# Designs tried in a protein design chat: VH-VL binders against Rho GTPase-activating protein 11A (ARHGAP11A). Part 5

Target 1, 191 residues: Rho GTPase-activating protein 11A (ARHGAP11A), of Homo sapiens (Human) (q6p4f7r49to239)
Amino acid sequence: VPFNALPHSAVPEYGHIPSFLVDACTSLEDHIHTEGLFRKSGSVIRLKALKNKVDHGEGCLSSAPPCDIAGLLKQFFRELPEPILPADLHEALLKAQQLGTEEKNKATLLLSCLLADHTVHVLRYFFNFLRNVSLRSSENKMDSSNLAVIFAPNLLQTSEGHEKMSSNTEKKLRLQAAVVQTLIDYASDIG
Key: E = the ipSAE of ESMFold2; O = the ipSAE of OpenDDE; V2 = 0.75 times the mean of E and O plus 0.25 times the DockQ between their complexes.

## First folded at step 1 (VH-VL)

Design R7 (framework fv_rosmantuzumab; at its last look DockQ between E and O 0.02; V2 from the best seeds 0.00; counts 0 for: pae E 17.8 > 2, placed apart)
Fold by ESMFold2-Fast, scan of step 1:
Structure R7 (fold): chain C 191 residues (1-191), chain A 122 residues (1-122), chain B 111 residues (1-111)
Amino acid sequence: as target 1 above (191 residues)
Amino acid sequence: QVQLVQSGAEVKKPGASVKVSCKASGYTFTSYGIHWVRQAPGQGLEWIGWISAYSGDTGYNQKFKNRVTMTRDTSTSTAYMELSRLRSEDTAVYYCARDEYSSSWYPLFDYWGQGTTLTVSS
Amino acid sequence: DIQMTQSPSSLSASVGDRVTITCKASQSVDYSGDSYLNWYQQKPGKAPKLLIYAASSLQSGVPSRFSGSGSGTDFTLTISPVQAEDFATYYCQQSYSTPLTFGAGTKLELK
């Protein structure tokens, strides 16, 4: 299901945000100090059980272990029919990160102005949450670079065929992480 | 260090119930799940089910679903597996095993109890 | 249910040998770039011990002579060189879907 068609919750200052995303981020906010929050994921079996409960409207995310909520959040973005960061912008975003230090962040944020209003609101909500996680990195050991490495594959996934690891793949993954890190560090400036 | 200690051997008649305990120590009990696996004499391993020590949520192998109940007591860091309507085919060693929430994406049984022998005979 | 077919059922070897045990899943146990396939060692009268997780990741404290490989449906456990303490039964296990299932086991015996 496209994310525009998912159930939404009204969030002050952000607008209509997918209800799952609000529930997951709100639940994780209570555990923001947890070391390795997104790096160490819960088991696939527990994640499948939790997802089944959530899909049937029975689940209460506040009762789930933080690592399982974090894993389900990553899965949510990975399983969107279209990446939340549109595939059409991926090449431009990666090229922006190859500009000089001052210009790469500005170029990346300017590209975010091309996103639909709803997408901007969802991204600002989520990346502001990730920024808050990164601000607690002394406790949780997850700075914006760590979070970017974890979320970039989930946020910038495409329907490309199977790809083997190579030096070109390594460079692409590094640039994708750089894009996400910029969006975390400048979350309030997205759109 | 991490240790799972199970209750002692049980001898039961067909139709009876058995409740096996698994007491955890050396880690934060509520941060992990507990799985139960059995092994009949001279045979392989068979998964029964799991419980979250955090939430109490369970998942059972359909083969046992109508006869098995898993619970935990967070105050004593103990997990329990109760198997009812016992048959001679339930004669086996029953193991509990820890599933680490925070280690990785993979369910892995990194620590096991010593096993509880159950004999079901008339 | 995912069926795990393990071969051979038993294998005779001498200390110093290289042995390979195979495991086939009835369907892919890969998800998001990872293989949900584990290997356990069991000695008589003892609980199983985790050796390898995610098809190829060595559990801490396990000697480097143990290695795992494979993806999708086909997996192998290699022991090289075999040492005296390695004579035991080995089980593969998929953790991709419930019910979790194990192979029937491979008994490694001294020649």
Scores: ipSAE 0.005, ipTM 0.527, lowest interface PAE 11.2, mean pLDDT 83
Fold by OpenDDE, look of step 2:
Structure R7 (fold): chain C 191 residues (1-191), chain A 122 residues (1-122), chain B 111 residues (1-111)
Amino acid sequence: as target 1 above (191 residues)
Amino acid sequence: QVQLVQSGAEVKKPGASVKVSCKASGYTFTSYGIHWVRQAPGQGLEWIGWISAYSGDTGYNQKFKNRVTMTRDTSTSTAYMELSRLRSEDTAVYYCARDEYSSSWYPLFDYWGQGTTLTVSS
Amino acid sequence: DIQMTQSPSSLSASVGDRVTITCKASQSVDYSGDSYLNWYQQKPGKAPKLLIYAASSLQSGVPSRFSGSGSGTDFTLTISPVQAEDFATYYCQQSYSTPLTFGAGTKLELK
């Protein structure tokens, strides 16, 4: 189901955000100091069970372990019919990462201006959350680089998780991670 | 340093019960789960069950047909496995293992206890 | 239940050799682009040690001579070159569904 068709919540300063994202991020906020946050994503079995409850409108996220919430959050992005970072921007985004630092950041953010308004709102909300997580890296050991590696495949919906690794694949993964890292570091400037 | 220290060897008669402890240290106990795995002499590894140190939720291998009970004490960072109605076939080394999650969000056992030998004999 | 079949049950090798162990699942252990397959090493009288997770990811602290590959139902563990300390029993393990299951093990012996 496209995220536009999902229940949304009005979030001050961000706009209308999928309710699941709001609930998940809000719940995880209390566990932001947890070491390896988003590395700990639960098991397939637990996630399936939790997802089922969520789909049936059971307010269970607040009482769920952070690892399960984290896993479900990653799954949420992965299971979108289209990557939240649209495929038509992927090539340009990856190319931007090959520029100098300053140019890279500027180019990446300029490209984000091509996103739909609603997408910008969602991404700004989510990446600001991730940025907050990264700011606690001294405790949770999850800096923006680590988070980027974890979320890049989910946000870009790449098949690298089961593809045969090659030098080109590795390079692509690095560039994808760099895109996500930039968006985390400059979350407030997205769009 | 992460450590799981298990209780000592046990000798039991058939029909008895045993409770093995697994004390965790060096990490936030409630941020992980604990699995129990046993290994009969000269045999492979058999998964017994799992407990969430956070919630206390459990999942058991149905093979044990309600003979196993897993608990945890968050105040002492200790997990327990109790096996009842013991049989000679329950003779094995019992391991506790920490449930760590990778970026692919599946359980893996990155730290293990040293094992507890259980001998069930008449 | 998912059955894990390892091959061979045992093999002999010399230091410096390249060895490959196979693990086959009775059904796919892939989900959402991930393979829920781990490899462990166990030495006599010791607890198992995690070597590989997610089929091909090397656990921290494990030497690079260990590598894993595969997806779906077919997986391989490769040790190259084999070192003296690598003679042990190796187990594959699926984490796709409960009950979690292990292969029967492969004993790597010194030739």
Scores: ipSAE 0.018, ipTM 0.558, lowest interface PAE 7.1, mean pLDDT 90
Fold by ESMFold2, look of step 2:
Structure R7 (fold): chain C 191 residues (1-191), chain A 122 residues (1-122), chain B 111 residues (1-111)
Amino acid sequence: as target 1 above (191 residues)
Amino acid sequence: QVQLVQSGAEVKKPGASVKVSCKASGYTFTSYGIHWVRQAPGQGLEWIGWISAYSGDTGYNQKFKNRVTMTRDTSTSTAYMELSRLRSEDTAVYYCARDEYSSSWYPLFDYWGQGTTLTVSS
Amino acid sequence: DIQMTQSPSSLSASVGDRVTITCKASQSVDYSGDSYLNWYQQKPGKAPKLLIYAASSLQSGVPSRFSGSGSGTDFTLTISPVQAEDFATYYCQQSYSTPLTFGAGTKLELK
C-alpha cells in the first residue's frame, strides 16, 4: 500500500504523517535510552502478531516491547511498494556521497529538494526522530553511523531479488549508509 | 486567551533588511507552528513561510528563498521573520498566524497577529 | 504550486440577500476524504478571521448563516442571509501543499 494511501495523523510542524509512523515513533520515545535500540532483534513470532493487530486497526503499539516496535518500524519501510526515497534518486544520492567531504552533504541535501512536499514532511519527521535517538548514544549506544547501517537496507531497498555479496555490493551498502547518515545528521535541512 | 502581538510599523529603503517579531501568549508556544503571511496595499494574501516553535524547522515559499529567515525564541515565546534586500514591492502588512493542530487532518490558521506595516520607499 | 481562483472579485448585496462565492483549485486539494480548504473573512484594517475549515466545517463562534461546500477542486462559500457585519473581503486558502496559497479575494459590498 503506498504511503499516500495509509491513514495519516496531522502532526504540528510536520504536517500529515502516516499514523503508524507517528504511533511507532512516539511509543519508542519512552524507550529511547534502551541499549541497542533498532540493533537488537525482537521476536519474529511477536512481530508477526503485532503486525496483524496493527493492520486490523488495533491500537497496541504503546504496550508492545520496544524491540518489537523497532522491528515493525524497519519492516514498514522495507515493505512499502515503492521506497520512501524514490528509486530514481538512489543512483544520484550514491553519487553525491562520492564527492569531497564538504560537497557530499550539500549535494545529498540538494537532491532532497526534488522530493514531493508530503514525502519531505514524512522524511523530516522520521529522520528527526532518528537524530533524537542518536543524540542519546551515550545511553543507547546508537549513534548516527550505527542507525544509518541498520536503516539503509530498509530505506534504499529495491524491488529486485537477492543480490550476491561482492565488492560492488559492499561499496553500494556503504554508500547507502552514508546517504542515510547525512539525512540523520542534517534532518532539519531535508527538502 | 490566545494572543499574537507583533512589533510596530517599519519604514525602510530598498536594499535594507527588516525583522518583525510576533510574541505569543495564552497557550503553549512550542505546541504550535507559526506562519507568516503578507498583504500588499489593496491586494490579497501571500504566504511567506512557517517555522516550528518546537524544533525551529522552517519551510519557505520559494519566491522568498534566499531573502527570508524565520527564527524563534522559546524562552520569550516569540517568533521572528527577517526579510533582506528589500524592494518597493515588499511594501505590505505582514501577519503572523498560529497553525492550529487540534484537527488531525487539517492545518488551520486559527489566530492571527494584528499585522506589521512595512513601507519600502526611496 | 496550487493556484486558487476566486470568483467573483467583488459583488454588491443588500442585507437579507443570499450570496455565493466560488473558489477553484488548479489541482485537487483532497486527501483521504478530507478537503484541505479554508475560508477567511477580513475587514478593513483587521487581520483575517477563520470562518470555515475542511471545506464545510464551521469554526467555533462563527454564525450558522455561513456555510461551505465542495470537494476536489471546486468549493463555495454561502452567506444567507447577509447581515450588516458581513460586508468584508473573503479568501479561500489551501493547506494541501506548500507553498500555501490563497485566492485573490472577493469583496462583498453594501449595495
Scores: ipSAE 0.000, ipTM 0.440, lowest interface PAE 17.8, mean pLDDT 82
ESMFold2 (binder alone), look of step 2: mean pLDDT 92; pTM 0.943

Design R8 (framework fv_rosmantuzumab)
Fold by ESMFold2-Fast, scan of step 1:
Parts: structure tokens; sequence; C-alpha cells
Structure R8 (fold): chain C 191 residues (1-191), chain A 123 residues (1-123), chain B 111 residues (1-111)
């Protein structure tokens, strides 16, 4: 199910945001100081159980281990039928990151102006959450670069499947991470 | 206690295939990746590839790309590496090693290793 | 591929010595403030053992006489003081780009 058709919650400064995303980010904010929050391994069995409860409207994320909530959040973006960052903008976003230092951030943010209003509000909500995580990096050891490496494959991967790892794939993944890092660092300027 | 236990030594003829297993215990198998590394007699270490125990996604060294296949069985916590069209220069000790716990290969480090599987390819 | 050059290829030392092993990458292995460089120890007939990750982070359970330093392309592993159990082969490894590559190894031998 497309993200526009998911249940939504009204968030005062962001508009209508998918309820799962609000619940997951709010639950993780209680654990924002936890070292390795997005790097620690979650149990696949617990992750499947959590996903099943959430899908049936039973979801109580506050009682789940933070690593499992983080894992489910990554899976949420990865399993969207269409990437939240539209596939037709991916090439332009990666090319923007190959520009000079000042130009690459500005070009990436200008490209975000092409996004639909709803997508902008969801991305601003999520990336402001990630920016807040990065501001606690002295405690949690997750700066915006670390978060970008973790989330880029989940936010920019096409639904068609995974390419085998190669030097070309690796270069592409670094550019994807650079795009995500820009969006984290300038979250309030998206759209 | 984390442990990786590999299958026993193999002797193969040129052109044959070999399938080496790596059974994990003492941790949640699906939360870590598995890498495969080989070492020819008297030589250094050479990376072959990686598999995610969670997703089954793989990445291979281009040198082995058309001859290597990595798989895993989550029900038995076992990773496998199959190498086909064997040559005498494939004679080596083959190691499996656990990734540090990241989803992708960048920034990985191998915190636990299997004991190694000796492969001899001779005519 | 990123080439890893270790020097020296072999080194003779006595128990109690301070030894330094050097590793040079053909290109920078740094990304966003981190160095994607690891050090392993291998004894004859055994699997390698992780000593140091991210250039300078000591693996849990590894004695503090092992230390790593460096960034970009130039890295060092220091063992001080050398103990009898440290006579082994040492490998550096980059995890910055696939294929992951190792140095050719430095054999630490008793004088």
Amino acid sequence: as target 1 above (191 residues)
Amino acid sequence: QVQLVQSGAEVKKPGASVKVSCKASGYTFTSYGIHWVRQAPGQGLEWIGWISAYSGDTGYNQKFKNRVTMTRDTSTSTAYMELSRLRSEDTAVYYCARDSGYDYVWGSYFDYWGQGTTLTVSS
Amino acid sequence: DIQMTQSPSSLSASVGDRVTITCKASQSVDYSGDSYLNWYQQKPGKAPKLLIYAASSLQSGVPSRFSGSGSGTDFTLTISPVQAEDFATYYCQQSYSTPLTFGAGTKLELK
C-alpha cells in the first residue's frame, strides 16, 4: 500500500504524517541517547512479530526494544511500493552531489522543491527526527553521516530488487548517502 | 558464546564444484552478515564476498563473480559458499567470518571467524 | 581496487620491544570522519583474529599493548611491549570499497 493510502495522524507543524512513522519516531525519541540505536542488531523473529501487530492495528511500539523499533522503521521505508524519494529524481539527486561543496547542498534542496506537498511534509518530519538524533551524537555515536549511510539504501532503493555489490554500486551508495546527509542537515529547508 | 563451525576438508578435480558450509551459534544469525575469505598456501588473505543472513542479499568480488554463489538457511543458521569450475589456483583455506552487524559491507570488520576449510584442487 | 601496501614484510624483535607496522592505501579510505581500516593477527594454522577496527578502536578482549593510528592513506599498528604470544603475521584491511582488500602481511619473528 502506497504511503498516501496509509493511516495518517495530524501533526501540528507538519500536517498529515503516516501514523506508523509518528509512533515509531516518538517511541525512539525516548531512547535518543542510546549508543548504536540504528547500528545494533534486532531479532528478525521479534521484528516479524512487531510488524504483524502493527499491520493489525495492535501495535504498542513503546514496549518494544529500541533496536527492534529502529529495524521496523528501516523496513517501513524499504517496503514502500514506490520510494518516498521518487525514482524519477534519483539521477538528478546523485548528480547534484557531484557538484562543488556549496553548490551540491543548494542543488539538492532545489530538487526537493519538485516534490508533492504531502511528500515534503513527511520528509521534513522524518529528517528533522534524524537531525535531532544526530544532535545527540556525543551520547548515541550517530552523526548525520552515520545515519545517512544507514537510511540511504532504504530511502532510495527501487522496488525492482537489489544489485550485486560492486565498485560501481558502492560509488552509487556513497552518493545516495550524501543526498540523505544533505536532507538530514537541512531538514527544515526541504521543499 | 559466538561460534562459526565450517564443514570438513575437500579434495576436488579441476572443473568440479565445491560447497562449503558455515554453521553459526551463540547469536541471532539473521542480525549479522557473513563474509568469505580465502588464503592460498603461504599467501595472504583474499576477500571473496558477503551475504546478509537477514535478506539473503549478496556482494561478490568481481574476480569470482561468475563462479561463486553464496546462500544461507535461516532455519539451521548456516551460510554456504559454492565455487564452481575449480582450478588448481583455488587450492586454499576458505574462511567464513561474521560482519560487525551492519546492513551493508562498508565499514565492516570481522569479529569472529570459522576455523577454516581446506580445499585441494588437483588432477 | 584499493591496493594495501604493508611494510616491512617481516620484522625481527625481542620480547619487551616496541614494534610498528605500516599500512598504506592506494587511495583515501576515510569517509565522513571515519577511517575504514582494520588490523588482524594470524598465528600459523589458525584463523585471523580482529585486533583493531576503524583505524584506532581496540576490539573487546584485545590487550591494550596493541594500538592503531593514522588516517587517509597512512596507518600504523603498534605493539608495545611485545610478548611471546605476539609472534604472528599481521594484516591490514580496508572496508571502504569493494572488493575488500588486505595488505600482504607483516610477519613478526623472534630475533
Scores: ipSAE 0.000, ipTM 0.506, lowest interface PAE 11.6, mean pLDDT 83

Design R9 (framework fv_rosmantuzumab)
Fold by ESMFold2-Fast, scan of step 1:
Structure R9 (fold): chain C 191 residues (1-191), chain A 123 residues (1-123), chain B 111 residues (1-111)
Amino acid sequence: as target 1 above (191 residues)
Amino acid sequence: QVQLVQSGAEVKKPGASVKVSCKASGYTFTSYGIHWVRQAPGQGLEWIGWISAYSGDTGYNQKFKNRVTMTRDTSTSTAYMELSRLRSEDTAVYYCARGPYYYDSSGYEFDYWGQGTTLTVSS
Amino acid sequence: DIQMTQSPSSLSASVGDRVTITCKASQSVLYSSNNYLNWYQQKPGKAPKLLIYAASSLQSGVPSRFSGSGSGTDFTLTISPVQAEDFATYYCQQSYSTPLTFGAGTKLELK
């Protein structure tokens, strides 16, 4: 189900945000100091059980281990029918990151102005959450670059893609991470 | 419980092909990649390649690229590796291992391994 | 390809000893703040088992006597104190770029 058709919660300053995203981010904020947040693997059994409960409307994220909530959050973005960052923009975003230091961030943010209003609000909410995680990097060891490496494949993945995944994709992966890092570092300027 | 179960031992003559299976259970198959690694008698570990269970996209070690084909069947949660034009040097134990989905990766660590499939290539 | 050099190729130890195995990558495996370096244990006739990922993170279920350290190109696996079940072959592996590559292995033997 597309993210604009999912249940939504009203969030001051951001508007209507998918309820799962609000619940997951709010629960993780209680554990923002956790070392290796998003880097450590969750339990497959617990992730399956947690997803089942969430899908049936049971509130359970506040009692779940942080690594399992983090895993479910990554899976949420990965399993969207269309990437939250539209596939049509992926090549332009990667090209923007190949510009000089002064221009790459500006170009990336200008491209975000092409996004639908609802998408902008959801991205601002999520990336401001990631920025807050990165500001606690002295405790959690996850700066914006670390978070970008983890989330880029979940946010920019598509089954069709602009190119097939192969053994010679390291440069593409670095550019995808650079896009996400810009969005984390300039979260309030998205759209 | 996460399990990877491989097909049984194979004995082949030079020039033949072999197809090894790796059946996954206990997790969402399409959320991970499957890597293939071999080990010749008394030797170390050698990475052959990988497949995304989600997309079916593959990446191969150049050493094997012209002889290896990896596929998967999402309906049976099974990955396959076919190695063609076999040589005596291909005699080894072949392992499948679960890794992160290629671009859903924070480490490419192999957290679960199959039991191994012994391949003997001799005339 | 990234070459992984392990030393020593073998070493002998007694239960209760502290042992250190080293691994050197031909180029940096550090991206952002993550070192893409893993350690595996293999016993005869068995598949390898993951011990350490991201150079220093202990895999769930692995005893705390195993620890990893290092960054960039130079890494170490420490086992302290060595237990009877630890006599096995240990491999380092870089997961930074394809082809993924392993060290030649270090065999830990009982004295």
Scores: ipSAE 0.000, ipTM 0.492, lowest interface PAE 12.7, mean pLDDT 83

Design T0 (framework fv_trastuzumab)
Fold by ESMFold2-Fast, scan of step 1:
Structure T0 (fold): chain C 191 residues (1-191), chain A 123 residues (1-123), chain B 107 residues (1-107)
Amino acid sequence: as target 1 above (191 residues)
Amino acid sequence: EVQLVESGGGLVQPGGSLRLSCAASGFTFSDYYIHWVRQAPGKGLEWVARISSSGSTIRYADSVKGRFTISADTSKNTAYLQMNSLRAEDTAVYYCARDLYYDSSGYYPFDYWGQGTLVTVSS
Amino acid sequence: DIQMTQSPSSLSASVGDRVTITCRASQSISSYVAWYQQKPGKAPKLLIYAASSLQSGVPSRFSGSRSGTDFTLTISSLQPEDFATYYCQQSYSTPLTFGQGTKVEIK
């Protein structure tokens, strides 16, 4: 199911955001100080049970362990039919990160202006959440670089995703993380 | 049975020193921050310092920074507050309290407190 | 520093009354708020954590709620053992800070 066809909640200042994303981020805000929140895997059995409840409209995320909610949030982005950052912009976003220090952030944000309005609102919502997580890095040990490494594969995966590791693949992974870090650090300037 | 027991309070003159101890039992000491919270006579609660032996950071309130040192001995399940250059304004009951530093469910606030130890700074 | 402004500073109530105590944070702190009860000469006791979660062993007449940066502790039907001083506390950021306290006195 395409992300724009998912159930949505009206969020002041952000517009219509997928309800799962709102519920997950709101629940995790109560636990943003937790060390290694997104790095550590939750219980596989509980995560599968929680996903089944959510898929049937039954799940209440506020009572779930934060590590399981974090796992489900990463899975949500991975399972989108198209990456939330459109595949046709990926090459341009990576090239933007190869520009000089003063230009790379501006170029990345300028490219975000090409996104559909709905996508911009969803990305502003999610990346502002990640920015808030990074501001608690003294307690949770998850700065924007750490979050970018975790989320880049989930946000920029193509449908194939079966690239064999090579020197070119390693360089690509570093650039993908750099794109995501820029979007976290400048979340309010997206679009 | 979870217990936190404070000791080391007493009467001291301005400029003097005292060391408070907080002895913990009935739980895994290294899973928790240990905090010191004080309460001046007839006043409200004021957070002083925290420590964790599990690699978490040490933090102090600005009013005590440079004068107080928090430490912990994991082998004895005991946290300490070394108080130097004491002032009349430091007169208070000092409590230790635990706070789960890493939790799959998020922060537990101070679910267990010691009974407190009185520190009186007077000439 | 995050300031926690608690109101009222004191109130007089009778057994069976509904009592409401409010605490306002100076900035957004999500639900990182706890409520404590303190009786004279004793250490504080945790009642509510995460703004609305009841601590194990605490009577169900105690409840907590959040609206933005405003937090409320409610005692639905005051009992004789509930006459005490109540404190809110934020755990969002160090330095950890408490409200100034609300003394609940018998009328």
Scores: ipSAE 0.000, ipTM 0.445, lowest interface PAE 17.0, mean pLDDT 82

Design T8 (framework fv_trastuzumab)
Fold by ESMFold2-Fast, scan of step 1:
Structure T8 (fold): chain C 191 residues (1-191), chain A 123 residues (1-123), chain B 107 residues (1-107)
Amino acid sequence: as target 1 above (191 residues)
Amino acid sequence: EVQLVESGGGLVQPGGSLRLSCAASGFTFSSYSIHWVRQAPGKGLEWVASISPYYGYTSYADSVKGRFTISADTSKNTAYLQMNSLRAEDTAVYYCARSYDYWGEYYPAFDYWGQGTLVTVSS
Amino acid sequence: DIQMTQSPSSLSASVGDRVTITCRASQSISSYLAWYQQKPGKAPKLLIYAASSLQSGVPSRFSGSRSGTDFTLTISSLQPEDFATYYCQQYSSYPLTFGQGTKVEIK
């Protein structure tokens, strides 16, 4: 249920990473050129079917459509009991993004030093994967700002993304995305 | 409060070009996909093209692919439909409509529509 | 492409009548279906989304239901302002597609 209790795989240089995350990211690496990889999908039916198979131990993500794997990956983070980026750090992370251009990245990375070792390893693994996706943005149309917008609500578990948009909500969501973009751009420096 | 206002329609000769604009106000432009839906005189509705300003993702109906280009300028809260190589069968009222599309959530039911702008392609 | 077929293409009804319009998808679209009302010379107006959810401000006499790939729009007691053309639209996958429309006209 909690991500510490999930099955884990040993990954060189990153340590113990949840097996689902490793399987999903490695499967998507084969399709990193796919346009709209994390955005393109209008069907929830296929995603529910794939989720059901994975939950029952039917492991064959490599044969699933890339956009469905991407959807399941977003759902994985969204459904964690606690956000992988701890709620206690959210205010500090958002305030860090309101600093000057050079200071905001440094402050955000310094805050990541407060994370537990296991969380650092998982985030470093995942954000390095996202950085690799962003390096293919000419083909896949997903640069780090696009990926940040998509993943910020999933990583911070913000239900407010579904609410009516206002100027205050928009500013908060932009800051959340800016936090995630910093973590993508500086993935190897997390922790 | 929510408004979508189309402009740029008119009479154009076959093979000509026209650019439609959809000016949005009263909502956060980048939280919604903008769509163009057309209706030929006395006929039904046909979806033409869509853009998600936040993601930059675009989609087109096969009937217009390669001839029409949808774009958006978030600084002006305006979406555009550049129509090239126009044909008589492109004659229609063109509507701009919005659908929710933000933070990876996508709900393309069109809750607000513009008034429409008439495009007539004839000699 | 997902084809949406409406029936009937037109119908005549009187004020107070119960009106039923059906829409059939050529493949599964779950509940990703919307219903629109269009009056002559006007833009369409959203009535129902997610197959059965009533849009804010729409009278309760309008309702939607789903049975597999068959969808129904019901007007429980037709009012004078309800004489219009109605369209269904699937939003399960691109390209987005509409039914051909059903014209509800006075008897």
Scores: ipSAE 0.000, ipTM 0.484, lowest interface PAE 11.9, mean pLDDT 82

Design T9 (framework fv_trastuzumab)
Fold by ESMFold2-Fast, scan of step 1:
Structure T9 (fold): chain C 191 residues (1-191), chain A 122 residues (1-122), chain B 107 residues (1-107)
Amino acid sequence: as target 1 above (191 residues)
Amino acid sequence: EVQLVESGGGLVQPGGSLRLSCAASGFTFSSYYIHWVRQAPGKGLEWVASISPSSGYTSYADSVKGRFTISADTSKNTAYLQMNSLRAEDTAVYYCARDYEGFYLDYAMDYWGQGTLVTVSS
Amino acid sequence: DIQMTQSPSSLSASVGDRVTITCRASQSISSYLAWYQQKPGKAPKLLIYAASSLQSGVPSRFSGSRSGTDFTLTISSLQPEDFATYYCQQSYYSPITFGQGTKVEIK
C-alpha cells in the first residue's frame, strides 16, 4: 500500500494526515497515562483480528485494548513500502547525530527541511503525539528516550538482511534512536 | 448486493477519446479504492489507475500518465476513466474493481465489474 | 517496478490432481499478494489475499503460502470448475503489478 494512497483526515494545524494515524493517536491519548502501552507486545492473534477489522472498515479503534492499538501503530510504520523517513536520508541523519551536542539537533532538523510538505505535516503530527506521551512520563514511564528506542526500528528499518548484533549494528541502532529522540523533543520544529 | 457496472466502451480512432463509467451499488462507495485494470486480447492483466473517493488521491500506470484521468463522484457512487490520445495498444477490456480502504490496507480486488471493451483502430 | 514472475506459464492436469503455481517477486513485498482466477470471457475472481488468507466463499481446496519472495497457490484436489488462468498480484509497491498468468488446462 503506498503511503500517499492511504485514506486521509483533515486535522487543524497539520493538514491531511492518514486516517489510521489520527484514529490510533486520538484513541491512545485517552490512555496516555497508562504504563506499558508501547512496551507490551500485545497478542499476535488480536493484532491480526484488529487489522482485519480496520481493513473491513469495522468500528473505531476506541473499542480495542490500548496495547493492541499501540502494536498496530508500530506495525503501520514497519509495513510502509518506503520508510516515512526516506532511506536516502538515513545516512545523513545518522551522521548528524555524531556532531557535537549543540549541533546535532540543529543538523537533524535542517535535514528534515528536505522532506516533502506532506511528509513534514505527518511527521509533525505523529512526533507531537509522542512528545505529549513523553510529557506524562511520570505516569506512563515513557520518556522521549524510551519512545525513541521503541519507534526507531519501525521508522528507520533496514531493507536487506536480518543482521546479528555486532558492534557496528549496536552503534547504528543507538544513532537511529538518537535521530528519533531529536524528532520527538523538537517535533514542532520539523521541516 | 455488491455490484460494479462498467459502461462507455466502444470503437475509436487513434488519437480519439472515450470516457468509461463504473457505477457502484450495494456498499459504501467512499470506503473503497476503485481500480481500473485492463486486459488486451489474449494477454494478461495490467493495472491502469486507482482512486480513493474518500481522500481524492489518484495514481496511474506510467503508460497512461498524462493521457488518462480517473475521477469519482461520491454523490452518484460512480468512478470515471477519461481516456485521451488513445493508441492502438490501449485496446483492451477495461475492468472496474473495488478494494478495501479501511485505515491501513493491502490491495485486494474482491469484486469486479463485467468489463467494457475499448477498441482503438482505424 | 516490481516484476512478478509466474511458473509455469501453463500446465496440464487431471481432476483430482494437486496443482501448485508459483509466483516470484523481484524484491520483498511482505505479504501484499493476492491470487485471482479467470475463466474465458469472465472477470477475474479473488481467491486469496494477504498471501495466505482465503476469500469468503472460495473452496478450502485453495490455499496460499509465502516463503520470502516466493508465493505459492495450491489446489489440493483439482475440480472440473478449476480449469482457468490464475494470476498473482502485488500491491506493496506502486505501480500495482500482476504476474503473466498460469493457464491450467485439461490433460
Scores: ipSAE 0.007, ipTM 0.494, lowest interface PAE 9.2, mean pLDDT 83

